# Designs tried in a protein design chat: VH-VL binders against o58714. Part 11

Target 1, 254 residues: o58714
Amino acid sequence: MRVDLNSDLGESFGRYKLGLDEEVMKYITSANVACGWHAGDPLVMRKTVRLAKENDVQVGAHPGYPDLMGFGRRYMKLTPEEARNYILYQVGALYAFAKAEGLELQHVKPHGALYNAMVKEEDLARAVIEGILDFDKDLILVTLSNSRVADIAEEMGLKVAHEVFADRAYNPDGTLVPRGRPGAVIEDKEEIAERVISMVKDGGIRAINGEWVDLKVDTICVHGDNPKAVEITSYIRKVLEEEGVKIVPMKEFI

## First folded at step 21 (VH-VL)

Design k70
Fold by OpenDDE, look of step 21:
Structure k70 (fold): chain C 254 residues (1-254), chain A 121 residues (1-121), chain B 115 residues (1-115)
Amino acid sequence: as target 1 above (254 residues)
Amino acid sequence: EVQLLESGGGLVQPGGSLRLSCAASGFTFNDYAMHWVRQAPGKGLEWVSSISGRGGKTYYADSVKGRFTISRDNSKNTLYLQMNSLRAEDTAVYYCAKDLRYYPSGYFDYWGQGTTVTVSS
Amino acid sequence: QAVLTQPASLSASPGASASLTCTLRSGINVGTYEIYWYQQKPGSPPQYLLRYKSDSDKQQGSGVPSRFSGSKDASANAGILLISGLQSEDEADYYCMIWHDNAWVFGGGTKLTVL
């Protein structure tokens, strides 16, 4: 059994530092690097890509809405043309730095509100996928497990990695419980670990209402925002390895 | 072939303690949650407790919370049920059952033959 | 009130069909639950039969005859185990089970007699 661990990185910009990229990089196999719109900048992108290289971590683009002020977490209504070109631009931007450092891009994971909006809006999903295809059809799209986005991507000929979240509660339909709702975010390290093992070994999880939800598990989103997050990530990896799960980049099995 | 063998049952006085064991074989023990289910004489099935594959998650019926403790030793492929403060109503055949899944969330696909616990003064 | 209620007993003739009900307590919507069914014969542990959530989401136990099937009656807020073409060996106790409020809950069981 194999699984990828991914984390959103490179979200600092200017003199502002966000996250513990150096620390979390030690535990993940795939880095989602901000492309300078929701977060990041050219220097941060270069630095993050280099860090990934040093840690033998695969690099993927983490494009978002042009929403620096909102950290890409505010919904923006985009035309298909906008979405397609925004993705192409951002992926291209990161690609330049990856190439400069001697790395190839592995995947694309949309960020924040864009990630979520794609799950709900097929036209947006298609436009984003087209943007990816315009760049490289061999890239892997990271999206919510068993989402319509995954289906659309596959239909359009793009490889997909089904992503799950260890620290988030699920709705019966496989979507994430919105942040802010009671029980939406799991904080207990042991609980998170047990959930992750369940997802990986069982191919599913209990929803917030108790219903079982089937999930495809290719990559697990983990965090490095703070020391506690890094600790949890480290623990997740440890537990998975103890359970005989091989942690490898998604490109090795997708 | 999956096999579950319960042991440790017996006669105990009210307020006493007993430790049940379930020896498992024929499958990767730590990949599956395990359960205890009991059946009083002439009565129906009652779920008692569940434990995840590595033991990090446990569940208990309200009737046994605070008195019973489920645990497992994966190195020995053994499930345990520590029963304290036993009551007459705890008298039953106790079955260990294997879950379909790692998390206590699947159906009980294999059952042991059970071990009898009798609580009586 | 019990979370799951089953009739204590049911009788049917060989070759006939038996419908065993598992009624959920008021306020609990049967539509959201996976209902598991078990068969228990005298002197033996229970045996898993099948799981039913919906027509598109159901599972038959290994080796369980196709004459055993699950369904739901929304109007009655109940799970149904249907046994068609009853045979003498079907005489047993049948239990339904659900996961509710972080617990496995069994029904009281139905004793099925094949006359």
Scores: ipSAE 0.860, ipTM 0.924, lowest interface PAE 0.6, mean pLDDT 96
Fold by ESMFold2, look of step 21:
Structure k70 (fold): chain C 254 residues (1-254), chain A 121 residues (1-121), chain B 115 residues (1-115)
Amino acid sequence: as target 1 above (254 residues)
Amino acid sequence: EVQLLESGGGLVQPGGSLRLSCAASGFTFNDYAMHWVRQAPGKGLEWVSSISGRGGKTYYADSVKGRFTISRDNSKNTLYLQMNSLRAEDTAVYYCAKDLRYYPSGYFDYWGQGTTVTVSS
Amino acid sequence: QAVLTQPASLSASPGASASLTCTLRSGINVGTYEIYWYQQKPGSPPQYLLRYKSDSDKQQGSGVPSRFSGSKDASANAGILLISGLQSEDEADYYCMIWHDNAWVFGGGTKLTVL
């Protein structure tokens, strides 16, 4: 069994520090680096790419809505042309820093409200995928496991990594329960570990209402925003290895 | 060939304790959840407890919660049920069962022959 | 107020079909539940038969003949085990089971007699 571990990084901006990038980088295989719109800036982007290089972690773009104040978590209605070019711009910006460090990009993972909107809006999903294809047809799109977005990407010839979240409750339809709802976020590391092992070994988990949800598992989202999140990430890696799961970058098997 | 062999049953007074064991073979033990199910004489099936493949998640019937403890030793391919504060209504044949999944599910695909627990004064 | 209710007994002739019901208590809806079915012959441990949630989401136990099948009756709030082409060896106790409120819950069982 093989799986990738991904995390959102490079989300500091100016004098504001967000996350424990140096700590979490030790445990992941793929870094989603903010592209300067929802978070990050040119200095943070360069530093984060260099940190990934030093830790042998693959680099991908983490593009979002142009909403620094809202951290890209508020929906913005875009025309298809806007969505396509917003993606191209942000991927290109991160690519400049990857190239400067002698790296190539592995993947693209949309951020926040953009990620969630693509699951519900096929025209938006197509526009984002076109923006990725405009840049490089060999990039891997990271999107919600078994989503319509994943199907659309495959139809359009873009590689897909199916992403799961061990610390988030699922609805029966495979979508995530919104963070503001009771039980939406799992914080206990033992419970998270049991969930991630079930996702990998059973190909699914129980939704918040007790129904079974089938999941394809290519990559697992992990966190580094505080010391407890880093501890949980370290624990997830440890228990997966103990269970015989190989943790490798998604490019090795997608 | 999957084999499950329960042991440790017997006669005990109310308030006493027993430890049941279930020796497993013919499959990769820690890949699968395990269960205890009991059946009182002449009665139907009653689920008792479940445990995930690495033992990190357990579930108990309300009737046994706080008195029974499910555990497993994956190095010995053995499932356990520690039963304390036994009551007359705990009298039953106790079966161990294998799940098809790592996380407890309703796929109890192989069962042992059971071990008899009698709680009587 | 039992979570699952099964009739205590049912009789049917060899070669006929038997329809075994498993009724969920009011307040919970059969439509969202996976219904597991077990057979138990006298002196033997139970045996897993099948699971049914929908026609596209079901599973047959290893070695269980296709004449055993599951379905649901939404108007009765019930899971159904259908046994077609009854044989004398089908005479047994049959239990349904669901996951409810962090517990596995068995029905009381139906004794099927094949005349």
Scores: ipSAE 0.661, ipTM 0.847, lowest interface PAE 1.5, mean pLDDT 94
Fold by ESMFold2, fold request of step 22:
Structure k70 (fold): chain C 254 residues (1-254), chain A 121 residues (1-121), chain B 115 residues (1-115)
Amino acid sequence: as target 1 above (254 residues)
Amino acid sequence: EVQLLESGGGLVQPGGSLRLSCAASGFTFNDYAMHWVRQAPGKGLEWVSSISGRGGKTYYADSVKGRFTISRDNSKNTLYLQMNSLRAEDTAVYYCAKDLRYYPSGYFDYWGQGTTVTVSS
Amino acid sequence: QAVLTQPASLSASPGASASLTCTLRSGINVGTYEIYWYQQKPGSPPQYLLRYKSDSDKQQGSGVPSRFSGSKDASANAGILLISGLQSEDEADYYCMIWHDNAWVFGGGTKLTVL
């Protein structure tokens, strides 16, 4: 059994500090580095890529809406042309810093509202995938497990890593229960551990209504935004290793 | 070859306690959820309790909540059911069952022979 | 009302088919449930037969003959176990089971007699 652990990093900008990147980098295999639009800036991007290099963590672009004030969590209506080129621009920008540190990019994981909008809007998903393909056909798209986005990416010849969230409740159709709804976020680390082991070993989880949801598990999203999140991330890695799960970068098996 | 062997049944007075054991072999014990299911004489099946592979999640039937405790010792490949405050309606054959999954599911793919618990004054 | 209701008994001739029903109480929709089926022969523990949610989401127990199959009748709010080509060895008690309200719930069981 093999799985990737990914986390969103490089989200500081200007005078603002966001997240505990140095701590969480120790526990992950793939870093989603903010590209300066929803978070991050050129200095943070360079620093974060270097930190990933120092920790032998694979680097991917984490592109989002141009929404610094809302952290890329507010829906923005984009034309397909805008979406395609916004992705190309942000991936290219992060690649410049990866190249400067002697690294290649492994993957692209869309951020926040963009990630979620792609699950609902097929034309948006295609435009984002086209932007990735414009840059490099060998990049891996990280998207919601068993989603229509994953199917579209495969049809278009883009590699895909199916992502799961052990700390989020699922709807029966495999989508995530929106944040803010009762039960949407699981915070107890023992419950999260049981969920992540089920996802990996059983290939699924029970939805919020009790129905079973089948999940393909290539990568698990983990968090580093505060000390509790880092503790949970450390625990997830520990329990997966105790259960005999190999934790390796997604490029080694996708 | 999967084998499940229940033990610890017997005659107990109402209000008494009893601890059932289920010895498991032939599979990687901690990879699978385990269950207790009981069957009163001449009656149908009643699920009692379930436990995940590492023991981090448990479930109980309403009829036994607060009185029964499921546990497992993965170093000994043994499942337990601690039964307290026993009642006449707890009289049954108690089966140990293996799940096909790590997390409790409805795939009770192997069952033991059962152990009999009789609650009577 | 019980969560699951099964007829207490059913009889059918050798070589014929038996259709065993498992009815969910009102307020619970069979369409969203996985229905698990178990067989219990006299003097033996139960044995897992199969699970059915839909034609594209089902599972046959190991070594269970294909003449055992699952389906649903949405209008009757019921899961169905179909046994075709009945043999004398199929004479047994049959239980359905679902996951409901953080509990596994068995039906009362149906005694199938092959005459």
Scores: ipSAE 0.657, ipTM 0.854, lowest interface PAE 1.7, mean pLDDT 94

